# VH-VL binders against o27280, part 476

Target 1, 266 residues: o27280
Amino acid sequence: MDSMNVPEVLEIKRIVEESESVKTFIFSWDFRREVRPGQFVMVWDFRDEKPMSVSLIDPVRSEIGISIRRVGEFTDRVHGLSEGDLLGIRGPYGRGFELMGRDILLVGGGIGMAPLAALADEATARGMRVDALVAARTADELLFLDRLEAAGVNISTCTDDGSCGFKGFAHERLLTLEENHDMAAVCGPEPMMFQVMRILDERDVPAQLSLERYMKCAVGICGQCCLDDTGFRVCAEGPVFWSQELSRVREFGRYRRDPAGRRVPW
Key: E = the ipSAE of ESMFold2; O = the ipSAE of OpenDDE; V2 = 0.75 times the mean of E and O plus 0.25 times the DockQ between their complexes.

## First folded at step 22 (VH-VL)

Design ze11 (framework fv_libevitug; at its last look DockQ between E and O 0.81; V2 from the best seeds 0.81)
Fold by ESMFold2, look of step 22:
Structure ze11 (fold): chain C 266 residues (1-266), chain A 123 residues (1-123), chain B 110 residues (1-110)
Amino acid sequence: as target 1 above (266 residues)
Amino acid sequence: QVQLQQSGPGLVKPSQTLSLTCAISGDSVSSDSAAWNWIRQSPSRGLEWLGRTYYTSKWYYEYAVSVKSRITINPDTSKNQFSLQLNSVTPEDTAVYYCAREYPRDYYGMDVWGQGTLVTVSS
Amino acid sequence: QSVLTQPPSASGTPGQRVTISCSGSSSNIGEYYVWWYQQLPGTAPKLLIYGNDRRPSGVPDRFSGSKSGTSASLAITGLQAEDEADYYCQSYDNKLSGYVFGGGTKLTVL
């Protein structure tokens, strides 16, 4: 509580429909406050509060964007809002991605492309070469393709059903891609991230992975986002971790915890 | 190329108002993306930010808490200038005063500075 | 009594690496970006670093910035005689609702 941040009530400036199930909500933002790709905010709809990744960081327009997939009652209510409506935002929180070298690989599954889209913008603004592997179940669920193309990102796609690009899983497509990157950034379903991490470790490519866990306080005091055996708090020491940090985490890729703290399979 | 040219008296008596003007060439004081700052520098205080103004759909003003009760920054769109008034000055207000553009504002820092004006507050 | 704390002086010889520290708090550097300025004798400050570690056009890549927690650092590699100047860090402070500066570091090139 001694580091608790109070939500700021902000007007939705505009809404971008990224897919049938994903919308990006854009707000005015004071960029004297530090925001890094891979950080998240807590979104408050005046009934409940959920963590959402920052997907757009635009200091020139003074705009921040937050992409939200419709998956339940909270996100259904938020998806029902219009431009001009209000949301509470607190943050940003967490450790963001760190860029290194000149050549970066992004591997994103589903909504996991949201923080990677923000990272792609920063990497291209720094003059890096950016390759992105964008994965989804179907072509209609591939996110941010036009935005990534406009930024000069070299895109490879894969879909479970083969409706766009490579038919299969992201790690299978990765095995057929070139191995000449200085680093990688990975975000998506945790089983996908585990398989991708193994390939990148074998290739000696430094990798950062963004984890998702249940959160309540978002500032590291309640312990609800802790990882087994290490005590790492996803909201404070993460959500972005280096692959070497995650190799010491027993639960990564193997199980998750529900809001009641029970172990459940992925 | 953007240039800032300062003008105003270099000597002000205690209890009077310090008044400086910063003329802008190569940009507009009402530029949607810029902010216009005043900063001062003295041996006793180093660099001190005094305040800024900027325009979006209306004019916004931010002033340092240390001078908030005495300071006014005024944009003038017809002359393409912005001014500093600091009321009730004391010898502690003796400093070199700078105007500076911040463009784009917030993230990118103060990229263009005026030449500086030494203002001495003395009887 | 500057809000941000810098060493009052630093020195190095041509070709060396010099680091200048800037210490703040959670109300400024901990939450807000860091800027750095160079002030050559008799001139106005010049922006060197924005966004913690970004260089504006025209600033040589031997100048670099970094940030950890509530502290920031400016590094100068390949030190040159022309780098002799005062260096200031800047941030925003949410308790003071305004920009804040360090006390400055006088860099001497020996």
Scores: ipSAE 0.755, ipTM 0.896, lowest interface PAE 1.0, mean pLDDT 90
Fold by OpenDDE, look of step 22:
Structure ze11 (fold): chain C 266 residues (1-266), chain A 123 residues (1-123), chain B 110 residues (1-110)
Amino acid sequence: as target 1 above (266 residues)
Amino acid sequence: QVQLQQSGPGLVKPSQTLSLTCAISGDSVSSDSAAWNWIRQSPSRGLEWLGRTYYTSKWYYEYAVSVKSRITINPDTSKNQFSLQLNSVTPEDTAVYYCAREYPRDYYGMDVWGQGTLVTVSS
Amino acid sequence: QSVLTQPPSASGTPGQRVTISCSGSSSNIGEYYVWWYQQLPGTAPKLLIYGNDRRPSGVPDRFSGSKSGTSASLAITGLQAEDEADYYCQSYDNKLSGYVFGGGTKLTVL
């Protein structure tokens, strides 16, 4: 049996309250085992299991963090946990982000900033210049600002209501930014990512985007996270995709499949 | 600067116990961020990890399956060193033995090595 | 036999690019980080690469590591005479519950 497919019961070492609706759960990690920004783990509360992105990778402290937004019954239960409580973690799974070049642009929306925060840490540790466009509906939903700033990231913010930074959407703010990045990483609401990708493509900036789909097995067997036409499995070939790959995915930015497999619009 | 100084006999008779010591300078054997390893090298078996010890609230020991039944790695906080004991040696245990530090452990690899000690098992 | 497989030898001329492969399995390289070591004759191994592709302080940037699937690679650009050495890859194996090394590659600079 592959050890990575067996849930490991881990103690919550720390909990960081990122916002009213987002908490980061910190766990000890054996860093002989590879973990990359953009990969996800399956979190098991002994009742249900959900995929969550790794938002913190700290080899010095031998810790990883998983940021979870409160959005339903499972996350409600998890948010009710305390330090010292146990969770099952299996993974990591999926393809993470690749870093290339010297200047990287991160564009994140809401909880989509979770994997990007981890990527920011890695990029800065590698001596890269990191610009981050952090988007949210309101100022209080902007995530990881202090953490990013502490890492030396140049931050631009945008909010739908204008409560912080640029008033508008991420793609609108992006249009006002300079076009001198070697690579971009994008994660957030798919409509946002779709628009951002278009702009980046027009600018000839290589871009990686992290998709969110319903994932059940996380090992590419059940097919629940298959993207139409391409057969890409988000859990296996993703969740991080290059823009060129996503250009082949018709459903990207247009619709997704719900847990029942039905097409639902974004 | 962290240095590892190895000591111990270079000749051991079959069925006896191989004993080596690695003295640490510039770091602590009980460092929460370090791991202390023993590795051996021979023409027949190449580089072979034997085991490690490290401290994090308590002492942990990890041994290679190939020597698990015969190996003991012991930290000595009073002398800031750690030792290797390998029981019931055979000529197959003839090798250059190295102690090595991981710092920080797990991710960063073995960044400091001892000078190596040739141990010959012969009657 | 070593758990990780390396070519026994490699060679190149000064200034060339040389690549040393390290092949493993899902129980080691497929899941765990890869380390690389350089060993000069009569000396202990020296850490060259950690975390698949990271260089410790003091290691020239002409050394680079990469990993894909169950295989890793060490690349040396601008080959120099002093690069003549044995090179070893290392990983962790979950079946053996321990660190594992490659058989080593003797690099000759022609």
Scores: ipSAE 0.878, ipTM 0.939, lowest interface PAE 0.6, mean pLDDT 95
ESMFold2 (binder alone), look of step 22: mean pLDDT 93; pTM 0.950

Design ze12 (framework fv_libevitug; at its last look DockQ between E and O 0.92; V2 from the best seeds 0.86)
Fold by ESMFold2, look of step 22:
Structure ze12 (fold): chain C 266 residues (1-266), chain A 123 residues (1-123), chain B 110 residues (1-110)
Amino acid sequence: as target 1 above (266 residues)
Amino acid sequence: QVQLQQSGPGLVKPSQTLSLTCAISGDSVSSDSAAWNWIRQSPSRGLEWLGRTYYTSKWYYEYAVSVKSRITINPDTSKNQFSLQLNSVTPEDTAVYYCAREYPRDYYGMDVWGQGTLVTVSS
Amino acid sequence: QSVLTQPPSASGTPGQRVTISCSGKSSNIGEYYVWWYQQLPGTAPKLLIYGNDRRPSGVPDRFSGSKSGTSASLAITGLQAEDEADYYCQSYDNSLSGYVFGGGTKLTVL
């Protein structure tokens, strides 16, 4: 359609190994073109196309970064690429996070820390105090800790196996944390986000949550990313939603959809 | 502290070439992070971007479509300057001309401007 | 006429809030950042806002920017006599392959 809806073939400038299963792919980017934390791009490997969140927004170096966890055939193929190889990128798309107040809480699970790392950079650049709860199954899967620490973010960690920080789930750790935030931003496994959202709602902390759904067009035309009972399109009205918006969505935290749109258990 | 000092003739006859220079102090024209712009302003057209040049591993040039056939912007590393040449001028080219640094380029805007040079095109 | 559309004038009294609009298209403001410049009489423009809503060092926090769709706004709260100036919005337009400006808004402080 417009120039934003046609993939641009870009060279991979750098690859950063964030963990055994997560790589960040860095591209040159013309920052006259708007990109906001929480937005996503469609990554095309010349066979398939998947939405990926922006994890690095660096206008000083003219670099954009996209963090990708290896979880299947598409991501396996992308992880097999080298610097200098080509990927198609279209976007950015979607509604990003909105910053408010002076004190922000980030709650990220696994790869969900990717868009929150970009948000942390933006928030610190604006002079906000940033606390981050970083969760994973094991210590080796905690993402972006050094980057967040270097940015002056106050980090709390949580691992399922207790190998780093609090042993348990993110929402359990959250109950033991300071309640004095002007807003929160949450991204990770949807069951985690649901539990975190309910705690934040009880504390009257305005929260924004970033959802993942199946996408085909990414521009709101095909309807494949719609949420039950609201008609919200994750690619257009999201992927970032306020907790109040998600409270009206029956599917949130309860089930997911496969590529054919069928309800499946989490 | 970065400062831009403009120089050049204030009167140019129609069909001639308008030539201005912008001297840079406190920064380098070959700075890897900057872009060097020319902008003009008139009562009839307001602010109008004319073009920019910048250096990374090589020199890049971008020119506004409205003047692309007539404009040249030249960096001069030895004098730490950049120039504007606008060929075949008409009275419609009468304006105050500004040079401006864009640093860091693209996202951050034009943070340092020259003092402006009124150029009148008339016979 | 200018690629971006601004009202030719605006006014307010000291202490009030004033807004200045900037209308564009999908080829510019819709997909590209917005910059704002202040121009005092007889001087060059001065960068006021970048990245839609960010302020350079030294710009008072009573100046703020916002963007929605293909439109942007500059807001000035706590209006002061020194704010009397011309204000210009800027974006990039991919169909013109270049920076584009609004026509300017003359702000009068009453």
Scores: ipSAE 0.754, ipTM 0.900, lowest interface PAE 0.8, mean pLDDT 90
Fold by OpenDDE, look of step 22:
Structure ze12 (fold): chain C 266 residues (1-266), chain A 123 residues (1-123), chain B 110 residues (1-110)
Amino acid sequence: as target 1 above (266 residues)
Amino acid sequence: QVQLQQSGPGLVKPSQTLSLTCAISGDSVSSDSAAWNWIRQSPSRGLEWLGRTYYTSKWYYEYAVSVKSRITINPDTSKNQFSLQLNSVTPEDTAVYYCAREYPRDYYGMDVWGQGTLVTVSS
Amino acid sequence: QSVLTQPPSASGTPGQRVTISCSGKSSNIGEYYVWWYQQLPGTAPKLLIYGNDRRPSGVPDRFSGSKSGTSASLAITGLQAEDEADYYCQSYDNSLSGYVFGGGTKLTVL
């Protein structure tokens, strides 16, 4: 039996309140086992299971963090947990981000900053220069700012309502930024990612984007996270994709499938 | 600078116990961030991990399956060292034995090694 | 036999690029990090690469590691005479519940 497919019952070591709706749950991790920014784990509260991105990777403390936004029944239950409580964790799964070059641009929206925060830590640890465009609807929804700043990341913020930083969307702010990055990593609302990708493509900046889809098995068997036309499974071939790969995905930025498999617009 | 100094006999008779000690300087055997390993090397078996010990709120021990029934790794906080005991040795246990530190544990690999000790099992 | 498979020998001329492969399986390299060690004659192994592709302080950037699937690779660019040594890959194997090493590769600089 592949150990990575068996949920490990782990104790919540710490809980960090990132915002009103987002908490980071910290777990001990055996760092002989590989974990990459951009990968996800399946979180099991002994009733239901959902994929969550790894938002913290700390080999020194032997810890990983999973940031969870309160959005439904499952996350409501998880947010009700305390330090010392147990969760089932299996994984990590999926393809994570690759780092290349010296200067990296991170563009994140809302909870999409979770995997990017982990990537920022790795990039800075590698001596890369990291610029991060952090987007949210409002100032209070901006995530990981203090953490990113402490890591030496150059942060630009944008909010829909202008409560912090640039008033507008991430792609609009991106247009005002310099074009001198070797690589970009993007994660957030798919419409945002779609627009950001277009800009980055025009600038010839290699970009990786992390997609969110409904995942059940996490091992590429059930097909629920399969992208139309390409057959890409977000859990297996993703969730991180290169822009060139996503250019082949017709549904990207246009529609998604709901839990019943129906096409719904973003 | 962290250094590991090995000591112990280089000759052991069959069926006896192989005993080696690794003295630590520049670090603590009870460091929460370190793991202390024993590895051996022979022409026939190459590099072979034997086991490790580390402290995090309590002492943990991990042993290779191949020697699990015969091996004991013991930390000594008072002397800041850790030892290897391998019981019921045979000529197959003839090898150069190394102690090594992982720091930080798990991820960073074995970054400091002892000088090695040739242990010959012979009657 | 070693759990991880390496070519027994490799060779190159000064300035060349040499690659040493390390093949494993899902229970080790497929799931766990890979480490690389350099061992000069008569000395203990020295850590060369950790975390698949990370260099400890003091290791020249001409050494690089990579990992894909159940295989890892050590690349040495700008080969120098001093690089003549044995190289070992290491990983963890969940089926054996322990660290595992490759058989080693003797690198000769011609």
Scores: ipSAE 0.916, ipTM 0.957, lowest interface PAE 0.5, mean pLDDT 95
ESMFold2 (binder alone), look of step 22: mean pLDDT 93; pTM 0.949

Design ze13 (framework fv_libevitug; at its last look DockQ between E and O 0.02; V2 from the best seeds 0.00; counts 0 for: pae O 6.0 > 2, placed apart)
Fold by OpenDDE, look of step 22:
Structure ze13 (fold): chain C 266 residues (1-266), chain A 123 residues (1-123), chain B 110 residues (1-110)
Amino acid sequence: as target 1 above (266 residues)
Amino acid sequence: QVQLQQSGPGLVKPSQTLSLTCAISGDSVSSDSAAWNWIRQSPSRGLEWLGRTYYTSKWFYEYAVSVKSRITINPDTSKNQFSLQLNSVTPEDTAVYYCAREYPRDYYGMDVWGQGTLVTVSS
Amino acid sequence: QSVLTQPPSASGTPGQRVTISCSGSSSNIGDYYVWWYQQLPGTAPKLLIYGNDRRPSGVPDRFSGSKSGTSASLAITGLQAEDEADYYCQSYDHSLSGYVFGGGTKLTVL
């Protein structure tokens, strides 16, 4: 007997410092509980709870990794933890990425590369050709480059300041890349994803995009992550959506709702 | 059209096990989008959710705290049904018992109900 | 006692607007959706409202739901004789890790 609503208290097995602001926390995982790239877990530090993407899925070592960016009080506390410390983990939740075709394009911005890194591992393991466009504000914020390279991923980088790779935004770099991918997976800042989706649609490349919204329950019954007009719940019907689905979402790329339910721009 | 048909005895002696079955037609007990619930209703306790089961990569079970130690909900994929077992019953367990589909689960509510089964606990 | 609090009874005349309240707490209605059910005498409950304020197919638009803070309300406009029934609110409670119901409201059409 098992419940999706009860956190499991797990010991942090390892911590990988991915960048100055991002750490990956590794846990032992029972793979009788299936987890897919693109799914998320709720991380509980016994005070607060936040959704986090799974960035590592290792059935051989029986481990999962959760990459967390230091952005606020909760993540500050989590980043202060050490190996051997405890966290509550419940999940996984949500719809993950689907893989199709032979050639796949990954477009990630910042911490958005977390779920895509997991997807890259699966895709390469399946013998797919993987191109990854990794975007960040600066070179030191580019994530998982060594890991992706080791997996055989063809990497293109872009940075806002030009400190590494293409100087500019992800959608600008995308315009300079080949158009012959069978599918794309996208995750990052929503304005970035919006522009990337537009380009991919023009190229007739099927695309999946992972959205981020305020999530309270993660089980689709609180409505905090509900998208306007469509009624899509990011935690239940997402967080991974097809571009065709998002085309119906008026707020996508335009605004989101804060914890109080107020409309706020990106 | 989805229908739920309940079956089981209407009389149970104290300390025995209450057993009910809910047969599903028009849907699958292993649907990734559904949850299968048991609810009971009595004048003293009103409507009371007892628990549910649902499938998503594996089977999950959620039980009400009030009956958690005595309750078992079991899906049967071969017969496309799910059952309720409540152990060590007392007169307090006398109620009309309902099975209900929650579809889609967590959001759309319990949209299909069984006909209800009065279960009386008496010596 | 029920976790969610409803008035035991309500009444109205045909054509009148009536409201049924459902009071909870931050552990349930405050954070989770509210559902409403109509139960006619001798029948199983019927889903009336889901997602706080949404109507399933077949439910007349004279039924509406709302939620504010830790309370919810069911409004019935243009009250009809066939609306005489028991009405129950439902939500999820994270402290109990389960669904919870109100005590029910018996609506009488005078």
Scores: ipSAE 0.033, ipTM 0.545, lowest interface PAE 6.0, mean pLDDT 92
Fold by ESMFold2, look of step 22:
Structure ze13 (fold): chain C 266 residues (1-266), chain A 123 residues (1-123), chain B 110 residues (1-110)
Amino acid sequence: as target 1 above (266 residues)
Amino acid sequence: QVQLQQSGPGLVKPSQTLSLTCAISGDSVSSDSAAWNWIRQSPSRGLEWLGRTYYTSKWFYEYAVSVKSRITINPDTSKNQFSLQLNSVTPEDTAVYYCAREYPRDYYGMDVWGQGTLVTVSS
Amino acid sequence: QSVLTQPPSASGTPGQRVTISCSGSSSNIGDYYVWWYQQLPGTAPKLLIYGNDRRPSGVPDRFSGSKSGTSASLAITGLQAEDEADYYCQSYDHSLSGYVFGGGTKLTVL
């Protein structure tokens, strides 16, 4: 393996319980190395290695945060860890979000709010006005609300069941919000992102969307993270793409790929 | 209002040790968020980073490979200063030497510089 | 022999735009932030840009930084006579385990 891509074994400095199913693991980090909102790291629990988005970038405290949703065996093991326990970290990898203009819209669904929380912190630090549409199935799954509020973000919520905020999907709520922003950043379930992208394109709002695909190498060699029609590698050319790039991709919003590269419905 | 005041000799003979100090006012050398750097600049060429020290739960030191065998940077918490020693100097070590604060360290750059000390290495 | 390569000089007329390039490699600018410093004659360097494109308080917004791949650029718009100075880029180099500077660019305001 390339020596620059070997995991660094780091102590978990703090754990923040974001919800019943989501924890943020915080590590000390050397911020001479560039870290951008929207980039990901490979998290190694000494048995398996999975990509996770960077959710906290705090160069003042020398802290990086990785938010992990409990969804399977690997994440169950990681959620069982405590402060002082060790994890391996490779990265960061991938293309992060690019900020432009003065007014940004964030649209996040579920754990997709993780990279957007990091972006919100950067945008507010640059003096931008930040609106966030935070979506989840239920109120208990809305992430980062207190953190976004503390950063001065203007929050709108929606839940599928109506337990908090607008009852319905993120794209339905978006139709009831202001139509003008200088840019948007979107991350969440791919069907949601597709619908949101179409609305933003009609409004002529430049949009960047963060995709998830199966990853193995994280450096673009193995081809496991490729998008069907374009050959884009999510780990190398993404995970953040402009909406114009994604408009050429037939698979976006329609299906995903499993570890063997087979098409699987969303 | 942080100030760095340098002191030390401006003339050093070859093979001897260059020794400079940087006194800090308005901040602490043991600040948990700062790093304390030495940089030099020859009159005919650019800036060259020599090393830094910083404190967290203990003192850390980083030195440029080009001088690593000859350099020592020492913090002194009681006098609130940090020093540079460069052993076995040659005329190639003739330069203006600067101390600089890096605060917060790593990301934010060197935000406060000393006034500079011209050190000539000559017989 | 500087690790980061800058043009040795640049020039412009008052009111115009000037850019200063800084070329590095994957061991430095490719993965690490870029800083810029301004050095007026007879003075210590002054931090001008951090984090690729961020300005410290007191630095006018006519100074801007950018980074693409292994290269960075400092742009100065609305050029003024007092901008006549030497400009240095800085990064961190993983292979050298330390900070590295460009060779400097002497900016002349015509």
Scores: ipSAE 0.792, ipTM 0.909, lowest interface PAE 0.7, mean pLDDT 89
ESMFold2 (binder alone), look of step 22: mean pLDDT 93; pTM 0.948

